# VH-VL binders against Protein ULTRAPETALA 1 (ULT1), part 41

Target 1, 237 residues: Protein ULTRAPETALA 1 (ULT1), of Arabidopsis thaliana (Mouse-ear cress) (q8gza8)
Amino acid sequence: MANNEGEMQCGSMLFKQEELQEMSGVNVGGDYVEVMCGCTSHRYGDAVARLRVFPTGDLEITCECTPGCDEDKLTPAAFEKHSGRETARKWKNNVWVIIGGEKVPLSKTVLLKYYNESSKKCSRSNRSQGAKVCHRDEFVGCNDCGKERRFRLRSRDECRLHHNAMGDPNWKCSDFPYDKITCEEEEERGSRKVYRGCTRSPSCKGCTSCVCFGCELCRFSECTCQTCVDFTSNVKA
Below, E stands for the ipSAE of ESMFold2; O stands for the ipSAE of ESMFold2 at other seeds; V2 stands for 0.75 times the mean of E and O plus 0.25 times the DockQ between their complexes.

## First folded at step 18 (VH-VL; framework fv_prolgolimab)

Design o5 (from j6 with heavy chain D31E; at its last look DockQ between E and O 0.54; V2 from the best seeds 0.00; counts 0 for: pae O 2.7 > 2)
Fold by ESMFold2 at other seeds, look of step 18:
Structure o5 (fold): chain C 237 residues (1-237), chain A 121 residues (1-121), chain B 106 residues (1-106)
Amino acid sequence: as target 1 above (237 residues)
Amino acid sequence: QVQLVQSGGGLVQPGGSLRLSCAASGFTFSEYAMYWVRQVPGKGLEWVSSISWSGGSTYYADSVKGRFAISRVNAKNTMYLQMNSLRAEDTAVYYCAKEYERDSNEAFDIWGQGTLVTVSS
Amino acid sequence: QPVLTQPLSVSVALGQTARITCGGNNIGDYNVYWYQQKPGQAPVLVIYRDSNRPSGIPERFSGSNSGNTATLTISRAQAGDEADYYCQVWDVSTLVFGTGTKLTVL
């Protein structure tokens, strides 16, 4: 039974408490962690702002002189330019946060963890398939208990596991391919199910928009289900 | 003609004070950050201090913090370095420098002629 | 402050190629600037942002920066290239110069 603490739990899952220790301006939001940040130009001085870190790998910076509405959201590179360092183009080393009273560049902090992971996933996915097609996480319900279990759809093998599970009217928690579980294992909270692991693909602007209706990764010519038959027939036409 | 003309160097005893001046001409002084860099004769370059275009922000190397004060008067096109509690290791040629271009705020293109500061008994 | 280590001296024969290194941990993640200083003179900027030449600098001056090493390369070395050379980076809010290299043209 969730109470008021649901949003804090989502933000708190991004980083361990010790990873944020001594950072200035930490604010744990619904699906982000926010910290005070800045960029220094000897010409203009310090530009101070707020950095939001999202599980998607997105980084948003809101300038301190702005009321914090969404029209002033900047990428770190745009913030570096805004601070008067347009030609530097080294934002990982030029944008800093305050840790223990000292300016520390982002490149030496844990705050880039999700940004770096998103870049690695995009690069690995692109190299593996080359087509830049990305699928969001999906859920399959157990026929016995009704609990939903998360499936990752990042490779052809993972798409096949999900496809087979969706086509099995008797699918149970014990059929879960990623771990040995039973109906006794707790289901993910609804608030966590919204995080579908969307990639940074240009064709995917958010988890809601990353729905695949059929592609060569998730449809199989040897399958007799109507969805695969329809896709296979349509592609050959 | 773009140039930086320095003055104010000389000989001073340890613990003494000295003020360096850097007069600018041929460019819009008030639009540029300015820098002090020093060099012990026969040795390498060391950044000393920097000041923003308006004078609102100042920066110092650790070796001079609390003893040196950078300032500028934009109406006079002049930057200053007030040097207090001078030590023997402050002996050097001091250069003022202008940032390379308004948008290239990481380098210097115009340097003054250098001013020798000698700190000795 | 971070340390940018340069060799104390480098010698090159007239007309040959000189290479002056600037070593620093992950220096490839920084923009590197190079200055030339002839005896008794103020320094002159010769390379900015790793590999770009200011106006008036001969095309035989070039730069590269990768990993832990930035390199200033002077092709077809001339007697007039004999000078001290310094690398420089921006680190957060400070400027850091390398230790300096004396280039001798033989």
Scores: ipSAE 0.431, ipTM 0.743, lowest interface PAE 2.7, mean pLDDT 80
Fold by ESMFold2, look of step 18:
Structure o5 (fold): chain C 237 residues (1-237), chain A 121 residues (1-121), chain B 106 residues (1-106)
Amino acid sequence: as target 1 above (237 residues)
Amino acid sequence: QVQLVQSGGGLVQPGGSLRLSCAASGFTFSEYAMYWVRQVPGKGLEWVSSISWSGGSTYYADSVKGRFAISRVNAKNTMYLQMNSLRAEDTAVYYCAKEYERDSNEAFDIWGQGTLVTVSS
Amino acid sequence: QPVLTQPLSVSVALGQTARITCGGNNIGDYNVYWYQQKPGQAPVLVIYRDSNRPSGIPERFSGSNSGNTATLTISRAQAGDEADYYCQVWDVSTLVFGTGTKLTVL
C-alpha cells in the first residue's frame, strides 16, 4: 500500500486489544486512543472526563464534570487541579480509569507508555539541573503585506512586545522589534512555522498554563483588551 | 474552638443496626468533606467512609459497602453513619474527622473523641 | 489495597533522635501524612505532604519520603512524645493507614 506513514498515526496501532481489555469508554480514533477517566476529591466528588493518548506522548483530557470548561484540552496535571486536588500534585496516581469496574490509577496502566517514552527523551534533551517550562513562539501578521513574523517569548519583556503587537491593528514589518526589516524580507516557510521554539519537539505544546490556568508572562493585569480580561477571569477560576 | 462531638455508640447484636452522630462547631461545616475512621482497640486505623461538602458524593471502604450509609445535614452541622447488618468484625472505636484545609482532602486535622461500637451476641 | 508497613515498636532515649519508617512499594510517588495518637485519645496530624508541619507542631518533628520508604524523625525526644504513630497515603479514591508504631521514650 502507498502512503503507509498515515497508517502509523492510526490509533489502532497504539495498543494491543488485550492491553485495553475491560477499560471503560475506549474509542480508537484516527491518531489517538480515548478512554473514560476521572479524578476523585472527597470534598467535591468525582470529576469525569475523556482522556486521549497520542503516539507523541501527549495526553489530553476533556472535562465533563463542569459545565462550560473554558478550554477543551487539559493536561492531566491541570485536570487534577481542576478536580479540586490543587495541592496533591500526583496526577499519575490520582487520575484514574475504569478497568473491570474498578478505578485504576494511570500509573498502573499501559496508557502512560508513550508519555513515559517522550519523558525519557525530554529529560535527556533538557538535563540542566531541572526541567524548564518553555513558552511557545507566536506569530504576528503584517497589515501591509500579510507576511508573518516570529516572536520569541522567553522573557516578560519579549512577551510584552508580542502582546502590544497583537493589539495593534496597523502593525507592519517595520515595527518588528528584533531586527530592522521591511516587507521586502522573505517570510519563513510554512514548514518552519509549525515549530514554536519549544524543547518538546515534535509534539510542541509550549506553556500549558497559557491554555487553561493562565500565564503571567503572556497576559497583563492592567490591560483591558478581551484577551487579558479573559485571562484574569480564568486565573480566578 | 474547632470541635467534633460524637454520640450514638453502644452494644448491639450481630445483624443489628446503630446510627453514629458527629456534631461540628467552630468552623463552617458545609465547606468541608467529612470522614469516619475506625480502630479496633489496641490495633490500627482503618478509613471507613467519606462524604462531600454537600452530601452529593459518598465513599466507602470495601469492608462496609452496602451495609453502612454516611449522610450529613449541613443546617444542623451534623454528620451521621448508619451502620446496618453489623458483624463482630465491625467492633471498634469510630472517629469522625474533618479534612485538613492545607491539603486537597488527603488528610484530617480535627477528630472527634471516638465512640465505641461493640457487636457481640 | 497497598500495605504500608511500620515497625511494631521503636525505643529512644530521652533527648535523642527517633526515626519511624513507613514502607511501601514506590511510596515516594505518594504524599505521606503522619499522625500521633496517645492512649485513649484521637490521633493528631503531625506531618502533611511528606515534610510539612501543621501549626503548633514543634520543629523537632520532621519527615522525608523517597523510594520505598517514608520516615518520621523526632529529634530531642521528650516524654510527651511517647505515643503510637501512623503513616497514611491517598490511594486513588481511598485512604490507607500504616500498621502503626509504638514509640517508647526511655
Scores: ipSAE 0.723, ipTM 0.882, lowest interface PAE 1.0, mean pLDDT 80
ESMFold2 (binder alone), look of step 18: mean pLDDT 91; pTM 0.899

Design o6 (from y6 with heavy chain S57T; at its last look DockQ between E and O 0.56; V2 from the best seeds 0.59)
Fold by ESMFold2 at other seeds, look of step 18:
Structure o6 (fold): chain C 237 residues (1-237), chain A 121 residues (1-121), chain B 106 residues (1-106)
Amino acid sequence: as target 1 above (237 residues)
Amino acid sequence: QVQLVQSGGGLVQPGGSLRLSCAASGFTFSDYAMYWVRQVPGKGLEWVSSISWSGGTTYYADSVKGRFAISRVNAKNTMYLQMNSLRAEDTAVYYCAKEYERDSNEAFDIWGQGTLVTVSS
Amino acid sequence: QPVLTQPLSVSVALGQTARITCGGNNIGDYNVYWYQQKPGQAPVLVIYRDSNRPSGIPERFSGSNSGNTATLTISRAQAGDEADYYCQVWDVSTVVFGTGTKLTVL
């Protein structure tokens, strides 16, 4: 529904209190849980940062490893490399949090729950009726200013909003469904325009099944939205 | 020639102390983390301790925490392991090792010749 | 820390292929390193990051890692390959070695 302006989950609903017990630096936000995290290089020592876990499965790390560090939000993989472990490429086991005073790798914590669920849903070999369909984030450009606005395609309603926006040749920033904005709002920087969610690669099963509810699950079965066509064709490339 | 030359081993009584030395040559010592790995005769390898390039950060296996202290003097190209409150279980050949330069310091490519430490009354 | 279990010993006939396993829960999620140690000598790195050879290591040494098992493979075994072999992983902030395998060339 349009009146939902996209699905948002409260951070307090992400984990039970006992699941976060003795974990250092826990902060529950409006749509995330934040904890202290780090990554160790015996050459350089420990890099320390803050990890945010989102219900979408997104993981964001803000590094404070040195005074004046200018790294914005990092993926866990980028943080691992930033800490001096460029060739390791095993961030699930190399990024740690502190539980009861001990370093515990992310792979052995509950913190990967939503990340793993997001990946699992994207890799399903059998699609069931009514199952949540995973799709990557997409961007829609404003007809007036050319700025792009992020659409999350994680729920049926979100996919419908994106589908409708792509079908409107006169779409403007003021038509943005998630918040009341104008062309004056700053666009996401190019370094942050990451297509989050299921990749368009051949290995992403979410891309091999229709994830645009306008084409398969909406009342207009004849939909030929270019986003749905592009999604399907990326599996072949 | 890249090499690590060790010294300082020997026989010591339980509760005693000993300091091992590892002198480096043939590479820029101050660029790398350094390591101590030990091997009880007839048994496998056990990581003991690591030290960062500057000496500012140290890491220890649980079995030696509070008893062993790793240090380095980069001006001398030398790393040390101070071993205190020694136990019979610390009897081993101790190797110093250099992190593998082509890796994220997960492996060791250059090892010293090994120094036997015997803790016995 | 993960426990890295290796067989106590492996025997191989001269010229045949030896396989030395390193078992651990989800070891495929780690980078695995292999060392050769001959009696009275320091270990030598023979495989890094699962399957890569350092300079000077013969191509008959190879490695693989998936699921719960990493494997060091030595093809065309030679008498000089007789040694102890250790796997190793990095675990968070520590180094963990496998239990060791004695390879005997018959």
Scores: ipSAE 0.604, ipTM 0.838, lowest interface PAE 1.6, mean pLDDT 79
Fold by ESMFold2, look of step 18:
Structure o6 (fold): chain C 237 residues (1-237), chain A 121 residues (1-121), chain B 106 residues (1-106)
Amino acid sequence: as target 1 above (237 residues)
Amino acid sequence: QVQLVQSGGGLVQPGGSLRLSCAASGFTFSDYAMYWVRQVPGKGLEWVSSISWSGGTTYYADSVKGRFAISRVNAKNTMYLQMNSLRAEDTAVYYCAKEYERDSNEAFDIWGQGTLVTVSS
Amino acid sequence: QPVLTQPLSVSVALGQTARITCGGNNIGDYNVYWYQQKPGQAPVLVIYRDSNRPSGIPERFSGSNSGNTATLTISRAQAGDEADYYCQVWDVSTVVFGTGTKLTVL
C-alpha cells in the first residue's frame, strides 16, 4: 500500500533505479535523464559528452570535447560523426555509456526505450499530424515571498504533490518537492512561465486542458476531453 | 607507392622483450591512426593495439594490456610496438596497418609485410 | 565482443559463384569489412561497409549484411581468388575479426 504507487523512485519516473544502476554520470532532471556518453575513434581518441533522454523519445547530446553551449545540441548520429566516425553511420552501436566501468553501446542499454517506443508509435498510428499530449505545468505561490514555483503534472504522484501544495495555506518555497530551494532562489522569468509544456523538446506541446488525476479539486474546469470526463466520473463513483 | 616496412621480430624466451618497428612511406603518416594486428601461424587475425594520429591516445586488446606499449615518432614516419613480459601465446606474425579513410577508422587498407615473433623456451 | 563465425572452408568450381558467410548475433547492426589473404602475404581489403569495393577490386566481389549473417560473394571465381577470407567489425572501441575461411577454387 505505498503512497506513491509502489514504484521505485527515479525522480522524473523515466526509469527505475535498478535500470540505471552502475551507470556513470546519471543526473535526473524533471523532464529528462542525463548520463555520460562517448564515442571512440582510434584516430582522435574518445569523444565524451552528456546524453539526455526524454519521454518523447528525443535524444540530445552535448559534447564536452567542444566549447559548445547548451543551445548547440547534437543528435546521436551527429555526435557519432563529430567524434570522427563520419562514414560509420551506426550510432546505436558506436555511441557508448559507462556501466560498471565498462563501455556499453546504447543498443544494449535501457536508454533507447523511449526512442524505440516513439518509432513504433509513429509506424503504427500514422498520426504524425496529431500532437502528443501531456499535462501542462502549473505554478504555486509561496505564502511568504509570493514567488511562484513550477510543478510538473506528468504523473499521478506529481499531481498529488501539486494538489497538496494548492491545499496548503502555509506552503512555502522550502516545501518545494523537486529540489531544495528557499525564498532566496530566483523566480522564473515571466516569458518562461507562459510555456506550460515539456521543456527542451519541440515535439512536446503540453496539454492546457488536462486534469489532476488525484481528485476533483485539482481538475481543470475547462477540460472537456473524454479522458478527463471519464476520470471525473470514476472518481465520483 | 604507399608502403609499410616492418622490422624487429625474432625468437625470445618467455618473460623476454622485443620492439617491433613499422616504417611508412608514400602517404602523410601523421594524418592517420595506426594499428598492430597479429596472426598465429595457420590461424586467424587478432587486433592488438592502435595509436591516434598524434600519438596522444593508445588502445590495447585485453590480452596485451599492461605488457605492450605502442608509440610513434611522426618526424621519422615510424610506429613501434614495445612487447614486454612475453608469453608463448604471443607467438604470431605481427602486421602493422594504416586506417582506410581519414574520416572513418573501421578498416585497414595498407598492411606491412608481417614480422614473426616466436616466444619459446 | 561479438564472435564472428565463418565456415572453415568453401570450395567452388572455376567460373562459378562462391559465398562466404560471417555469422554473428545481430551482425546486421554493424558495418562489415572483408579481407583477402593469400598464403604468405598480408591481408587486402576487398569490401568495406557491407557492400562497397575499394578501387582495384573486381566487380566480381560483392557483399551483403542483414540479420545475423554477412556474406561475401565472389562471382565467376578465378584461380587467383583462392585465399583465406576474413570478416571484420568495429565493436564500440575494439576491432573484431572473423574466424577465417579458406576458399579453394577447383
Scores: ipSAE 0.599, ipTM 0.835, lowest interface PAE 1.8, mean pLDDT 79
ESMFold2 (binder alone), look of step 18: mean pLDDT 92; pTM 0.929

## First folded at step 19 (VH-VL; framework fv_prolgolimab)

Design zz1 (from o2 with light chain L95V; at its last look DockQ between E and O 0.61; V2 from the best seeds 0.61)
Fold by ESMFold2, look of step 19:
Structure zz1 (fold): chain C 237 residues (1-237), chain A 120 residues (1-120), chain B 106 residues (1-106)
Amino acid sequence: as target 1 above (237 residues)
Amino acid sequence: QVQLVQSGGGLVQPGGSLRLSCAASGFTFSDYAMYWVRQVPGKGLEWVSSISWSGGSTYYADSVKGRFAISRVNAKNTMYLQMNSLRAEDTAVYYCAKEYRDSNEAFDIWGQGTLVTVSS
Amino acid sequence: QPVLTQPLSVSVALGQTARITCGGNNIGDYNVYWYQQKPGQAPVLVIYRDSNRPSGIPERFSGSNSGNTATLTISRAQAGDEADYYCQVWDVSTVVFGTGTKLTVL
């Protein structure tokens, strides 16, 4: 069949070349278009990432400012929250791309074309799939330099390492159990401290500060510290 | 008592410079973004500049980019606005403001305002 | 490019309901904030994210936002409500204020 302007396409059926004009970081894959994107928090600064747009309407963001989820892809809403815009809930206006050197919100771009088309389907049941629920990361401050180091609390062993570090009044960067580091190593970004290595699902509650709360991942029946003794006693009572 | 106390300001000629100060008390200053908002007497509010909690990121309205520089010293609980190459349209009352805890799109605590007059 | 247009002035009789509008293309897709500013004073946040009140703001203050119009509603207007009112949105990485409305309580 006769094409209408075949050489004007960007080599993909997703968008015409004109529609992506002057957009930064465009990479046309076999089944997606990828662009640089970001989200701005005046509190934490700009979070920068890569957005992939699929013909299915799926939008996937790999956030360079939240490396704790290196293999996990974020929805735009999750990216907005993890950039430090936790209460905004307006990702279409808050996630931006660069066009002609200027920040342009997704809502004013053609990049939402397939998302908008797919959002009208009554049978779309997989929209929120892929959220990873985990015990959130915690941070321990160095007694010498004040830098905070990230503990990933995913297993009982990892929770024990954090528990022991919190109980050490002289804990320092050289005591970090995962890698050999010193106070000269860079501290975690502020956005990582807010994100804490998990999505903000209702089930990602973390450990409580009350001696009556906690769980077997973060409290140890064999430990003699008062916090663990109190927890063990409360659970058995 | 949560408070922002401003100082600086005054009368300058076009092309001149001023530095505004905003001293915070009653809250943990380093937890929040800080803002400058100005108001021409008898007119509306205009956002001027913002600075991140650490000072690592700064933001400016187009009308002041390249002329104004926002900064902060968290150890002193103080934010500054260095205003250079001042123009008549910069004449306004300047307010500092604190990021609202429940939304970093807004501000809840404002300083008393300082008048900057740029007159040839 | 949001331009937030407000009426220059609104009058309300004591005890009646005042409505102050903030017009903008698709403003319903933004979170809208409202500030009250009395003469010679700094602004005070009275509504955040369209319809929520900060602590200390009376229930008489309410907000709504849909389509091209956000509205601040002040029921049972009191003399102390006489002030200038500004709407505000976040636009990508900047803060944009409305043109302002002087509310007069008669």
Scores: ipSAE 0.641, ipTM 0.850, lowest interface PAE 1.3, mean pLDDT 80
Fold by ESMFold2 at other seeds, look of step 20:
Structure zz1 (fold): chain C 237 residues (1-237), chain A 120 residues (1-120), chain B 106 residues (1-106)
Amino acid sequence: as target 1 above (237 residues)
Amino acid sequence: QVQLVQSGGGLVQPGGSLRLSCAASGFTFSDYAMYWVRQVPGKGLEWVSSISWSGGSTYYADSVKGRFAISRVNAKNTMYLQMNSLRAEDTAVYYCAKEYRDSNEAFDIWGQGTLVTVSS
Amino acid sequence: QPVLTQPLSVSVALGQTARITCGGNNIGDYNVYWYQQKPGQAPVLVIYRDSNRPSGIPERFSGSNSGNTATLTISRAQAGDEADYYCQVWDVSTVVFGTGTKLTVL
């Protein structure tokens, strides 16, 4: 008897084995896939490094061309610049991997799958009224039935609605601000109960103003709750 | 003045060889990548080859790989293109060009062009 | 690698606006460069990275690039603008030129 699923589990979490077929330098780790990558400058030649792809959408490039005591972690854009392509700013087409012996730009590979999903999610939640900041959706539980209801946090007004709901220990489905509902309305099923909008990841393109305790969009100076008090007292204008 | 002055070229038979030269002046030659671009008379431009600042890296269009060799001698401010196993389709005006300072994906200074004719 | 298709010729009346296109699949994901070449002369760079002008290039030369089309625009066309025009991209580690367009100023 053999554990065939155990032998296949690594690598199948992020990409199918055939999606990585003929790629040079593939290393399938526990929570990432790593491949050899490079960027070409006709002035300096090819810079070669290791690209790690994470399910969060993060992309990390480690270059061994500058030996030292610390490991250099570069974004693809920083690697493009490091490679001598500082004015191009087209890393999706300028950073390449080797597939079947040929240089293939990242934009033509599956390796951007999670990055594109992460970026699309942030861009889709960006609105003209709240264009600078995008918060992920949050859920508030009903005190009577326990069902969770989705709040959008795209504007200061929407953030205030969520903030007030979180501060109300007796919040109920009937208090839902977007529609008149009751506890009898169906909850979002668990498979669809995902956070939408900006993740709290530092690599999120739309979530540039979130701090450890929140941001100006989601904290209120007139509120006496501990979270807003902590934010207000810690902010230095 | 910033200049690229070309020499070499001429008429050769198929299978023959030529070496083109490109002499630079008016800029620090060893700071830049250098390029060969060709143009069939009355037709469009085609990139042929590139060489890094030191000569340590070279790049070629697929149509010339294994037949052409780019080189440079920085002490003489000169780049060369050795063309071997020449074919009729290699007949063109050959330009040398310098990497553009403000974008290293483009070329700002070009030589005057050198005609290479491959004919039996 | 991309094939950059340009119209064979474009005509413009003196003082009017000319537009020369450079077509390629997703060319908007590339930096596009434009060169002007007059008969018997080497090319001259007129636009770099889609829309920027090198020093000495008049403001009436402008560029744009989105989707599948990059465009060189020459406003207030002058007789001296009559030339061949080439687009160019960087593709991974190679250089690709467009097919070229002859601009005629009527």
Scores: ipSAE 0.664, ipTM 0.861, lowest interface PAE 1.2, mean pLDDT 81
ESMFold2 (binder alone), look of step 19: mean pLDDT 92; pTM 0.930
ESMFold2 at other seeds, look of step 19: ipSAE 0.652; ipTM 0.859
ESMFold2, look of step 20: ipSAE 0.549; ipTM 0.835
ESMFold2 (binder alone), look of step 20: mean pLDDT 92; pTM 0.929

